# Ledger of designs, part 30: VH-VL binders against q67yc9

Target 1, 181 residues: q67yc9
Amino acid sequence: DEPVPTPWPHQFHALMFMNYSGDLSMIDLWYDWTNGRNFNIIQEQLGGITYDLEWNNGTSFFYTLDESKSCRSGQLEVGILRPNWLDGAKYLGQQNVSGFLCNVWEKVDFIWYYEDVETKRPVQWIFYTGREAHIMTYEVGAVLEDEKWQAPVYCFNKEKKSLSTKGALSEFKGYKEKAAL
Below, E stands for the ipSAE of ESMFold2; O stands for the ipSAE of OpenDDE; V2 stands for 0.75 times the mean of E and O plus 0.25 times the DockQ between their complexes.

## First folded at step 28 (VH-VL; framework fv_nezutatug)

Design cc4 (at its last look DockQ between E and O 0.03; V2 from the best seeds 0.00; counts 0 for: pae E 16.3 > 2, placed apart)
Fold by OpenDDE, look of step 28:
Structure cc4 (fold): chain C 181 residues (1-181), chain A 121 residues (1-121), chain B 107 residues (1-107)
Amino acid sequence: as target 1 above (181 residues)
Amino acid sequence: QVQLQESGPGLVKPSQTLSLTCTVSGYSISSGYYWHWIRQHPGKGLEWIGYIWYSGSTYYNPSLKSLVTISADTSKNQFSLKLSSVTAADTAVYYCARHRYTSGWYPMDVWGQGTTVTVSS
Amino acid sequence: DIQMTQSPSSVSASVGDRVTITCKASQGIYSWVAWYQQKPGKAPEPLIYSAKRLQSGVPSRFSGSGSGTDFTLTISSLQPEDFATYYCQQANSFPYTFGQGTKLEIK
């Protein structure tokens, strides 16, 4: 039998190095299925920080905490990725990536998922867009304190709009909408 | 756009060291990717020589390992090939190339134009 | 090392013909194969990624298939600009290895 992807832990923290055609960023990912929330803190190279806060009820916030107090909020039909979102992915075989022997799966028209054979930790994600994610740290069970999961007050003074797929996590947003995950 | 350009002597005497440099433009070699050397003997197929990872790690074709050294100069955005004790069998067009990962998703997608090296006394 | 046995070594065909080139790996390499086109005096250019995926800009008449040990490159309807030498390459493991090449000539 072909190996299957390891479901995501219900709670974990990961740092990811992102590369999109030379545009580099770091993403601080807090996945919390238990509490139905997901948080991506995106640091652009020599740029600002964008916060992508997602709730399982479909509500999402994209905001900055700088002087601009920028915020976009919207309602999606789906919530955060379920732990087993990779179910049904096509197994492609094994590859050595950055010193790790990985099993590789494909979600067609979305992502190639690289998982360390030994530890079952994600190593790398390659999106069909060419965006590359390198998993730098992976802390199972880690949870961000509740106080950090609050969108700023100025996010609530605006009408919710349709969320556009923009930024470093646009692929995930698009996939969730399309796949109804 | 990303461009690679090979440079070095086109003629090398037997038993000497072949030295080539690949100059990369449009992308920093320290930002990622594997950086490869490949050669093609006249009228023959392609032979992979080795790579240098953007972190500096190298891997060479076992058939050439004892003779090959690949290095990088990030300050010049270059990586180099040294092949020692050359013979006529080392006469070839030498290419530098890059590829993103050790995966089947991306091949060596950007190549230099190649540089001809002739080993002759 | 993984050997890639490519066939035929040469093929003569006419414009409009269907052409198939085969590459056999000495061991299972899943779908980790790339195909390159090389014209005289030029560097190889990638055509197919991971056996079944086309590089952006590559004409749809080019297709790759196969998994495990047997791989094929197909040109559904040969065009004048397609006459060249083609190479397969395994990307399963280092050292990378190439097929011997197939020279596609005009009949």
Scores: ipSAE 0.018, ipTM 0.595, lowest interface PAE 6.9, mean pLDDT 89
Fold by ESMFold2, look of step 28:
Structure cc4 (fold): chain C 181 residues (1-181), chain A 121 residues (1-121), chain B 107 residues (1-107)
Amino acid sequence: as target 1 above (181 residues)
Amino acid sequence: QVQLQESGPGLVKPSQTLSLTCTVSGYSISSGYYWHWIRQHPGKGLEWIGYIWYSGSTYYNPSLKSLVTISADTSKNQFSLKLSSVTAADTAVYYCARHRYTSGWYPMDVWGQGTTVTVSS
Amino acid sequence: DIQMTQSPSSVSASVGDRVTITCKASQGIYSWVAWYQQKPGKAPEPLIYSAKRLQSGVPSRFSGSGSGTDFTLTISSLQPEDFATYYCQQANSFPYTFGQGTKLEIK
């Protein structure tokens, strides 16, 4: 009877506007469960472009393509978000946001998730950290060409390996790691 | 042209530490890729042990993680396996292998010839 | 851990035969599977990756198919050099796991 969140489609592209207390960024999210990969292309309002490439085996790259040619790489203990990652979310009722009437769910200590009642598309999610993602466009079935998923060669050079905690979606990485317990 | 060669003792006593080294030629281990250890038990299938990426980052099979250490010496272009407190169950052929990515995009494309290790009193 | 179950455990076949080996994963792994050939006294060698893509230098008589949990390696016309043991491997999650192997023997 109670509405349940729609599982994420296996492949989609979303253009998102991230807001953290006035710090703005635009993110192209390419989600590809079929091929076990997830790519965030992050344009900071006051900075350059950062690429966050994640694989279902836990391999993680966080890099730039400008002249700095920086790359941080590492191994997370879990893969990308599964399509049904919202299973078990607590329903909180309906709210109007950004001109959409939304069903709202909560995963405690993690996220509030807003889904349009009419179309079932995601509209917004707000992390417990206060970081907000506003979904501007949502293209179900969109696929980024395979060549774009390859990390640059300098990700395989000398580099201090570290867990990736940077980026507008670092909360998802933290959630995935806790869920592995 | 890339070649991997395992080296180390063929016979190890129970409770000792097994130490193996993989020497890589034709490619610098600091240039990329994942560097794996895999073993094959007598008459049985293959078991993945773990890997090292450049600068010491490692991941181990959870069944072995308290017993295994994988390390690299970039000056010698080598990476090594140490397995502590061995028992007869650790008798196997040990392989080192190179892997571009771990997400199924590519297989482990270059393997060493393998080195047989017997754990026996 | 994801278990990979190969079938059959062994096959006796003649040169020219079509041979099919299957591999079943204990949970969905999409296309994250590789196939290896191992000859006696040698290390495994890659044949197929991402379920259906041939490794460089592998003859076109080898093919792979499948997705999800069920995967197949096919040799369309068996040659004398194909008598070996074949393994599937999942690369969806750590620890990597292998099927128990299928030994292909000459009749």
Scores: ipSAE 0.006, ipTM 0.452, lowest interface PAE 16.3, mean pLDDT 83
ESMFold2 (binder alone), look of step 28: mean pLDDT 90; pTM 0.927

## First folded at step 29 (VH-VL; framework fv_nezutatug)

Design dd1 (at its last look DockQ between E and O 0.05; V2 from the best seeds 0.00; counts 0 for: pae O 11.5 > 2, placed apart)
Fold by OpenDDE, look of step 29:
Structure dd1 (fold): chain C 181 residues (1-181), chain A 121 residues (1-121), chain B 107 residues (1-107)
Amino acid sequence: as target 1 above (181 residues)
Amino acid sequence: QVQLQESGPGLVKPSQTLSLTCTVSGYSISSGYYWHWIRQHPGKGLEWIGYIWYSGSTYYNPSLKSLVTISADTSKNQFSLKLSSVTAADTAVYYCARHRYSSGFYPMDVWGQGTTVTVSS
Amino acid sequence: DIQMTQSPSSVSASVGDRVTITCKASQGIYSWVAWYQQKPGKAPEPLIYSAKRLQSGVPSRFSGSGSGTDFTLTISSLQPEDFATYYCQQANSFPYTFGQGTKLEIK
């Protein structure tokens, strides 16, 4: 039998190194299926920090905590990734990646997923855009304190607008959309 | 400079097995690349056959899966194609090519010059 | 399988002309589309990848665009060395598939 992707833990913390054709960033990922929330803290290389706060009801906030106090909020058609979002992915075999022997799956037209054969930890993601995510740390069971999940007050406007995302933000939106299919 | 070179018999009889080898120089096939076979029937387009990784993992075109075997010999820095039960439809120029392991994003960037295989009695 | 329908099958043009070749995917795909140039008796050579990214060493007169199901290769000003057959390819999913090719001939 072909191996199947390991479902995501209901709660974990991961630090990811992102490479998009030489454009580098770091993503501090807090996944919390239990509480229906996901948090991507994005550090651009020599740039600012953007916060991507996602709720399972489809509401998302993209904001900064700097002096600009910028925030965009919108309603997506899907919520956060379910733990088994890789179910149905096509197994492609094994490949050595960054010194790790990995099982490789393809979620058609979207992502290549690399998982360490031994530890079952994610090692690398390759998005449809060509963006590469390298999983630097993977801490199962880690939870961000509740107070840090609160979007700032300036994010709460009467009207929600469609989210226009670029870069990593677009891939994360893609995650949810493709996982829902 | 990375170079790929196909080799094998240019003539194969019907029902026999076509065997080709791709010799890679200037780069180890143990690196994070996919190694592909592609063919082109005379006057036609390109048909993807399959690939192999260093680990030995393979993936074949479903249309050819039952007839295709791709293998690798890392000691010789070669990978090979076997196509069984050939017919006239298998007459083609056969290419080997490499593809970055971020497959699908980058193109198959290095190709062999191709080798012509004719299936005839 | 994803089919790539390429058009036109052939085109005659003159040096200096603008040439556009189109590929239509049988289903919506992302930008994992490449374009290759093949000259008689030679292997295909990559021109464009990721739908719009120029392969290293390829002249800037070549460009790619498109999204969804429709992708295009454009040569802004045709040069004598550009007369060849061109192929699109999708790599969004296996099996990889190619367009049927466009032969660019001198008028």
Scores: ipSAE 0.006, ipTM 0.548, lowest interface PAE 11.5, mean pLDDT 89
Fold by ESMFold2, look of step 29:
Structure dd1 (fold): chain C 181 residues (1-181), chain A 121 residues (1-121), chain B 107 residues (1-107)
Amino acid sequence: as target 1 above (181 residues)
Amino acid sequence: QVQLQESGPGLVKPSQTLSLTCTVSGYSISSGYYWHWIRQHPGKGLEWIGYIWYSGSTYYNPSLKSLVTISADTSKNQFSLKLSSVTAADTAVYYCARHRYSSGFYPMDVWGQGTTVTVSS
Amino acid sequence: DIQMTQSPSSVSASVGDRVTITCKASQGIYSWVAWYQQKPGKAPEPLIYSAKRLQSGVPSRFSGSGSGTDFTLTISSLQPEDFATYYCQQANSFPYTFGQGTKLEIK
């Protein structure tokens, strides 16, 4: 009787505007469950571009392509978000957000998720930390060319760095780690 | 920092139109947010009057709808309240307030200092 | 319109006391409640939103709870600066409506 969140499509591209208490960024999210990968390309306001590349086998890279050529890599016990990661969310009714009538759900201590009632598209989500993601475009079925999924060579040096939870989507990383327990 | 300041007459006679203006500094009213009017009657709780959305659309408390107009002047970075045919029941402190996007989730976060309006002969 | 009924209308308490203010909605509003503090001669200021989340800069002695129709604001250890009137506000639907207020007096 109550609506349930629509599972994420297996492949999509979204352009997101991020706001965390005035820290602004734009993110291109390429989600590819079919090939077990997802890629966030993060442009910070007046800052650099960070590439956050994750594979379903737990391989993860967090790197830049500027002159610093920095890369953090690691092996996580968790893969990418599953399409049905919102299963069990608590329904909070409907809210009108900027002309979109949305169903709203909460996963306690994680996220509030807004989905357009008519189109079933995500409109926004708000993490428990207060970080907001606003979906600006949403292209179901879009696929990023395979060549662009390759981490740079300097991510494969013998000295491994710890992965940071800082960044525009750090709450998803924390959620995935908790869910793997 | 964002500041809101109400201005207008402190005394209005019955049957006249009350006009108040909220001047916003530190943020452009056309760049985002809901912009609200709220009033507080003597010895009573707060009453929401209505809003203007940053794109220009308005919504009014149905109990006041035929009497209320909210408008914006983006060149002056102001939004205004007009309340027609006032009576003694309209005596109140009037506030303007900013309300963050994602209505319902966030509170009205920045308020003006309030302006007292008395309706009396 | 959704009515918000606050109780008590006033409360007198000493510094260090735990104070509880309740608010009841005339229909289910999930968690769409905000709480405001208003000091004499000042505009209301937000304390709590979404029933339980603290507004930035609000001391941790303030907390909110509840869902559905019954909501509570708690001050765990009352301070002298907490003398004020407190309002709940439903944000489930327009028109927004407020409780009638609870005046907190330090004794």
Scores: ipSAE 0.206, ipTM 0.729, lowest interface PAE 5.2, mean pLDDT 88
ESMFold2 (binder alone), look of step 29: mean pLDDT 90; pTM 0.929

Design dd2 (at its last look DockQ between E and O 0.02; V2 from the best seeds 0.00; counts 0 for: pae O 8.4 > 2, placed apart)
Fold by ESMFold2, look of step 29:
Structure dd2 (fold): chain C 181 residues (1-181), chain A 121 residues (1-121), chain B 107 residues (1-107)
Amino acid sequence: as target 1 above (181 residues)
Amino acid sequence: QVQLQESGPGLVKPSQTLSLTCTVSGYSISSSYYWHWIRQHPGKGLEWIGYIWYSGSTYYNPSLKSLVTISADTSKNQFSLKLSSVTAADTAVYYCARHRYSSGFYPMDVWGQGTTVTVSS
Amino acid sequence: DIQMTQSPSSVSASVGDRVTITCKASQGIYSWVAWYQQKPGKAPEPLIYSAKRLQSGVPSRFSGSGSGTDFTLTISSLQPEDFATYYCQQANSFPYTFGQGTKLEIK
């Protein structure tokens, strides 16, 4: 009987170490399906912090809080990832990785997903681009305070444009667009 | 760029212990990766010997398990192979190799140049 | 142990030819296969991982395919520098095992 990936909890916080061919970052992922929102707070290695704020109605902001006050905003065709977004993934058996025995799945042209057999927690995932996400902490039920979900005032310029699928975590944004089509 | 270099005696007598060292430059062996030993027999294919994980955990080919020890010296950035009770059948080119985490997904990406070991009287 | 059987043991081909090397596993290994190229006097170098993904810097004339027990390495248009021995390796479980190799000689 082939295992299936555990659906994402409706609310969680994960600290992720990202590696893309030596390009390193840390990401605080606040996933909140209950309130239709998803927040990635991205610390680049010896660099700045970028905020990627997404809502289930497709509203998306990608901004900084430094003196540049940059913000890109737009509408995605679909909302945030659903808890069961891994449904239909192809099982690839078990692999021992980073000291964990994991069940492994793939979604063709997207991702390889590793889940700890014992605890059912995500351990890592590898995007088809080669970008790796390593889960450092995983806090089921954690909720970020409502006021921290507010985009800065300078995100509300008159001009609105579609967000680029390129940038931090661009694989998820591209995947969501394809899934809608 | 990461480089691996094998060193050790090229000639070993039967029943003795073969001892090889892999010196790693450009990366700390205690930071990440699996660190492997592989050998290639004359006229034969490749045989995987075992690894040491950066945390010190080891796993050996069951066919060699009682004869093999792999260890690391993080202060010298080296990992070593000891093969006890050698015979002429252990004559081979010995390679060390680096293997990225998620080992089933990635190949062994950086290899040493290999060192030839001959076991004879 | 999972046995990996390559065929052919050797192949002689001309520049520009399409060359196919196969590897059969003694049991199902999903897509956990890597391919290596080894030139005389040198260490093996990775070409393909996860059955079909090219290692960085490998020319696009190399491709891999297969799943389960049957895997293929293809060189779409043989070049003079492709003279080498090619190995498949299963990465499904330890101990890792290699195919016996396929020597590619250019006519």
Scores: ipSAE 0.191, ipTM 0.724, lowest interface PAE 5.7, mean pLDDT 88
Fold by OpenDDE, look of step 29:
Structure dd2 (fold): chain C 181 residues (1-181), chain A 121 residues (1-121), chain B 107 residues (1-107)
Amino acid sequence: as target 1 above (181 residues)
Amino acid sequence: QVQLQESGPGLVKPSQTLSLTCTVSGYSISSSYYWHWIRQHPGKGLEWIGYIWYSGSTYYNPSLKSLVTISADTSKNQFSLKLSSVTAADTAVYYCARHRYSSGFYPMDVWGQGTTVTVSS
Amino acid sequence: DIQMTQSPSSVSASVGDRVTITCKASQGIYSWVAWYQQKPGKAPEPLIYSAKRLQSGVPSRFSGSGSGTDFTLTISSLQPEDFATYYCQQANSFPYTFGQGTKLEIK
């Protein structure tokens, strides 16, 4: 039998190194299926920090905490990735990646997923756009304090624009939407 | 005590626009709630129409396409529903309700009593 | 959209009976389910949220269970005022969707 991807833990923390055509960033990922929330804290190389707060009801916030106090919110038709979001992915075999022997799966038009054969931890993700994610840390069971899951008050200002169009929030949101297809 | 009350014409002709208002008392619509419209066709189940955030953002049931508009008037503590190009299929009891802002753990805890809208020529 | 398949569509029972209503989600939604009671001519009233949490003021004879895709509402000992129509609802994603309803009638 072919191996199947390991479902995501209901709660975990991961640091990811991102490479998109030479543009580098780091993502501090907090996945919390139990509480129906997901948090991507994105550090651009020599740039600012963007916060991508997602709720399983489809509500998302993109904001900064700098002086610009920028915020965009949107409603998607999909929630956060479910733990078994890779179900049905096509197994491609094994490949050595960054010193790890990995099982590789493909979800068509979305992602190549590399999982360490031994530890069952994700090692690398390659999106259909060519964006690469390198999982630097993977802490199962880790949960961010509840207080840090709160979008800033200026995100709730009625004068702020809300985006409801699919794929309009960010490329990363686009990836999630495609994953839900 | 928080109360929601629907109001509007009980009879609408086909192809016209259904217009309802939900008046909220005992609580500000500018608080952290989703404000919903739900309808129930005679003898049928419940159908979610859409919501308006306390922030003014809206989201509608895709099944209703672009026929729905929900708006809010904070000065009157009201939010409204407009459904254009109505047909007999839009005959229903229409409810407004609120749902606490959250990831989805909370129910729609307060409902209006509902208002019957009949689409007939 | 997430479909909520509710069963049975109707059930006849007597006062004192144990009644169970089931709702199946088309996809995994953890515990993002609420249950409502609706009496004729009235608006739905919440009974259970988060699959198993009892809404304030609701009698303890009502309980909810389940996670993932399968959810259950149970009335341990049916009372006269419990004859009504019950609905499940998923709160995992918009659009919110409801089960078809279960009409609980007097036997």
Scores: ipSAE 0.014, ipTM 0.583, lowest interface PAE 8.4, mean pLDDT 89
ESMFold2 (binder alone), look of step 29: mean pLDDT 91; pTM 0.933

Design dd3 (at its last fold request DockQ between E and O 0.33; V2 from the best seeds 0.00; counts 0 for: pae O 6.1 > 2)
Fold by ESMFold2, look of step 29:
Structure dd3 (fold): chain C 181 residues (1-181), chain A 121 residues (1-121), chain B 107 residues (1-107)
Amino acid sequence: as target 1 above (181 residues)
Amino acid sequence: QVQLQESGPGLVKPSQTLSLTCTVSGYSISSGYYWHWIRQHPGKGLEWIGYIWYSGSTYYNPSLKSLVTISADTSKNQFSLKLSSVTAADTAVYYCARHRYSTGFYPMDVWGQGTTVTVSS
Amino acid sequence: DIQMTQSPSSVSASVGDRVTITCKASQSIYSWVAWYQQKPGKAPEPLIYSAKRLQSGVPSRFSGSGSGTDFTLTISSLQPEDFATYYCQQANSFPYTFGQGTKLEIK
């Protein structure tokens, strides 16, 4: 039978290199299905840091910690990606990338996902926009301390906006453009 | 902005070694990408010869019977093709090309102008 | 090696026509196919990759479709600058192989 994508571990940390047509960033991705939360900490090349904090109840924050004290907050109809979010992806066979033999899947209108055949770890994913995510480190079971999941106060002193939330993939494409996932 | 340019002899005698060079401008060949050689036989389709990865690893078309060597000179920002023991069947237009990481996904995106090589006595 | 077979070998068409070129692989290559355009005296240029993705700067009248073994390049409304030879290329595995080419002639 065709291989299926390995479900995401319930908790992990990944250091990722992002490339979007020469726009480079590094992302710390903290995925925590157990506590219903997902955090992208985005360092732009020679630039600032943006924080994308998502909760499984749909609460969303996109903020900086610099002097601008920028925060965009909202309430989404859907939560974070479930561990089995790749269920039903279209299998595209095997490709060798950077010395890793990978199984490849496509989620139409979203992503091409590369998984190492031997270790079952993600190697890269490429968004339909052309944005590339390259996995540099992958630590299964890693947990970020609870106090670091707290959005700053100025995220709560601003009026919330209603967001269109008809499906996790649609929300990812529009709302979370800078994030790894 | 990145440009590739082939150079080398246009005429080579049978049994000699064909040596071609691709000069790259606008990007350092040691900084990324796969660097390919492709040839096009007169009135026929394209034939892939092989590549050199930016870190120095090579892979060649098995049909060329280990007659091929691809190498790089990072100080000159060039990569080269050597094809030994040539015959009339090696008469073709030779192209160099750049190829992004994830080679199955992306096409060869930047090509040189091509150089014509004739193998004749 | 994976054989790529193009059809037809040549096409004569008028400006505004819809043109279809097909390519068949000798085994499944999933969606790992690229299409190239080559104008006379010039190097090939990529048009389509991953069967259906349009290369940046390529006009939207070009499209690709297919999966498995059967693939199609379509020009929805032919323009005078589309006179060229078109090649499919499998990118499933090395060695890369190309179709024999299809020469598109404007009537």
Scores: ipSAE 0.464, ipTM 0.813, lowest interface PAE 3.2, mean pLDDT 88
Fold by OpenDDE, fold request of step 30:
Structure dd3 (fold): chain C 181 residues (1-181), chain A 121 residues (1-121), chain B 107 residues (1-107)
Amino acid sequence: as target 1 above (181 residues)
Amino acid sequence: QVQLQESGPGLVKPSQTLSLTCTVSGYSISSGYYWHWIRQHPGKGLEWIGYIWYSGSTYYNPSLKSLVTISADTSKNQFSLKLSSVTAADTAVYYCARHRYSTGFYPMDVWGQGTTVTVSS
Amino acid sequence: DIQMTQSPSSVSASVGDRVTITCKASQSIYSWVAWYQQKPGKAPEPLIYSAKRLQSGVPSRFSGSGSGTDFTLTISSLQPEDFATYYCQQANSFPYTFGQGTKLEIK
């Protein structure tokens, strides 16, 4: 039998190094399925920090904490990724990646997912767009304190707009929308 | 758009060192990915020579390892090939290329036009 | 090194024909195979990678299949611009190795 992807822990913290055609960024990912929330803190190279806060009820915030105090909020039809979102992915075999022997799965037109055979930790994500995510740290059970999950007050206005489909992990948002169809 | 261009002498004498340079535009070689050298002997298939990673690490075809040196000049956004002690067997079209992803899949998606090198006295 | 045995070495076909090219690896390479098209005086151009994955811009008439040791490139309906030499490459292990090539000529 072919190996299957390991479902995500219900709670974990990961630091990711992102490469998109030479554009580099780091993502501080807090995944919390238990509390129905996901947080991507994105540091652009020599740039600013953007916060992408997602709730399982479909509410999302995309904001900065700098002097601009920019924020976009919206209501999506889909929530955060489910722990077993990789179910049904096609197994492609094994490859050595960054010194790790990995099982590789594909979701067509979305992602190649690399998982360490030994530890079952994610090692690398390659999106169909060419965007690469390198998992730098992976801490199962880690949870960001509740106070940090609060969007700024300036995010709570009467106007909710469509969120940008652009960003370091925008491919996930696109996939979720397609999967909901 | 990423472009690669090979350059160097088209004629090399036997026992000398072949030196080629690949100039990359549209992407910084220090930003990622693997940068490869491949050659094709007249009327023959393709032979992989080696690569240099954006980190500076190199790997060479074991059949050529003792004769090959690949280096990079990030300031010029170039990487180079040196092949020592050449013979007629080293006559070929030489290509530089990049594979699409830094790790995982290794299809070489961007190639130079190739440069012909003839080894002759 | 992993050997890639490509067949046939040459094939004559007509426009509209279905063409199949095969590569056999000396050991399992899972799905890590790439296919290239090369026209005279030009550099190879990638067509297929990861056995069945098409590169953007590659016509849909090109397809790849196979896993383990046996791989196939198929052109469902040959077009005039498809006459060229095709190569398979294993991307499982270094050193990279290529098939001998298949020259696709007009019948």
Scores: ipSAE 0.021, ipTM 0.651, lowest interface PAE 6.1, mean pLDDT 90
ESMFold2 (binder alone), look of step 29: mean pLDDT 90; pTM 0.927
OpenDDE, look of step 29: ipSAE 0.010; ipTM 0.565
ESMFold2, fold request of step 30: ipSAE 0.000, 0.339, 0.159; ipTM 0.477, 0.777, 0.722
ESMFold2 (binder alone), fold request of step 30: mean pLDDT 90, 91, 90; pTM 0.927, 0.930, 0.924
OpenDDE, fold request of step 30: ipSAE 0.010, 0.009; ipTM 0.569, 0.571

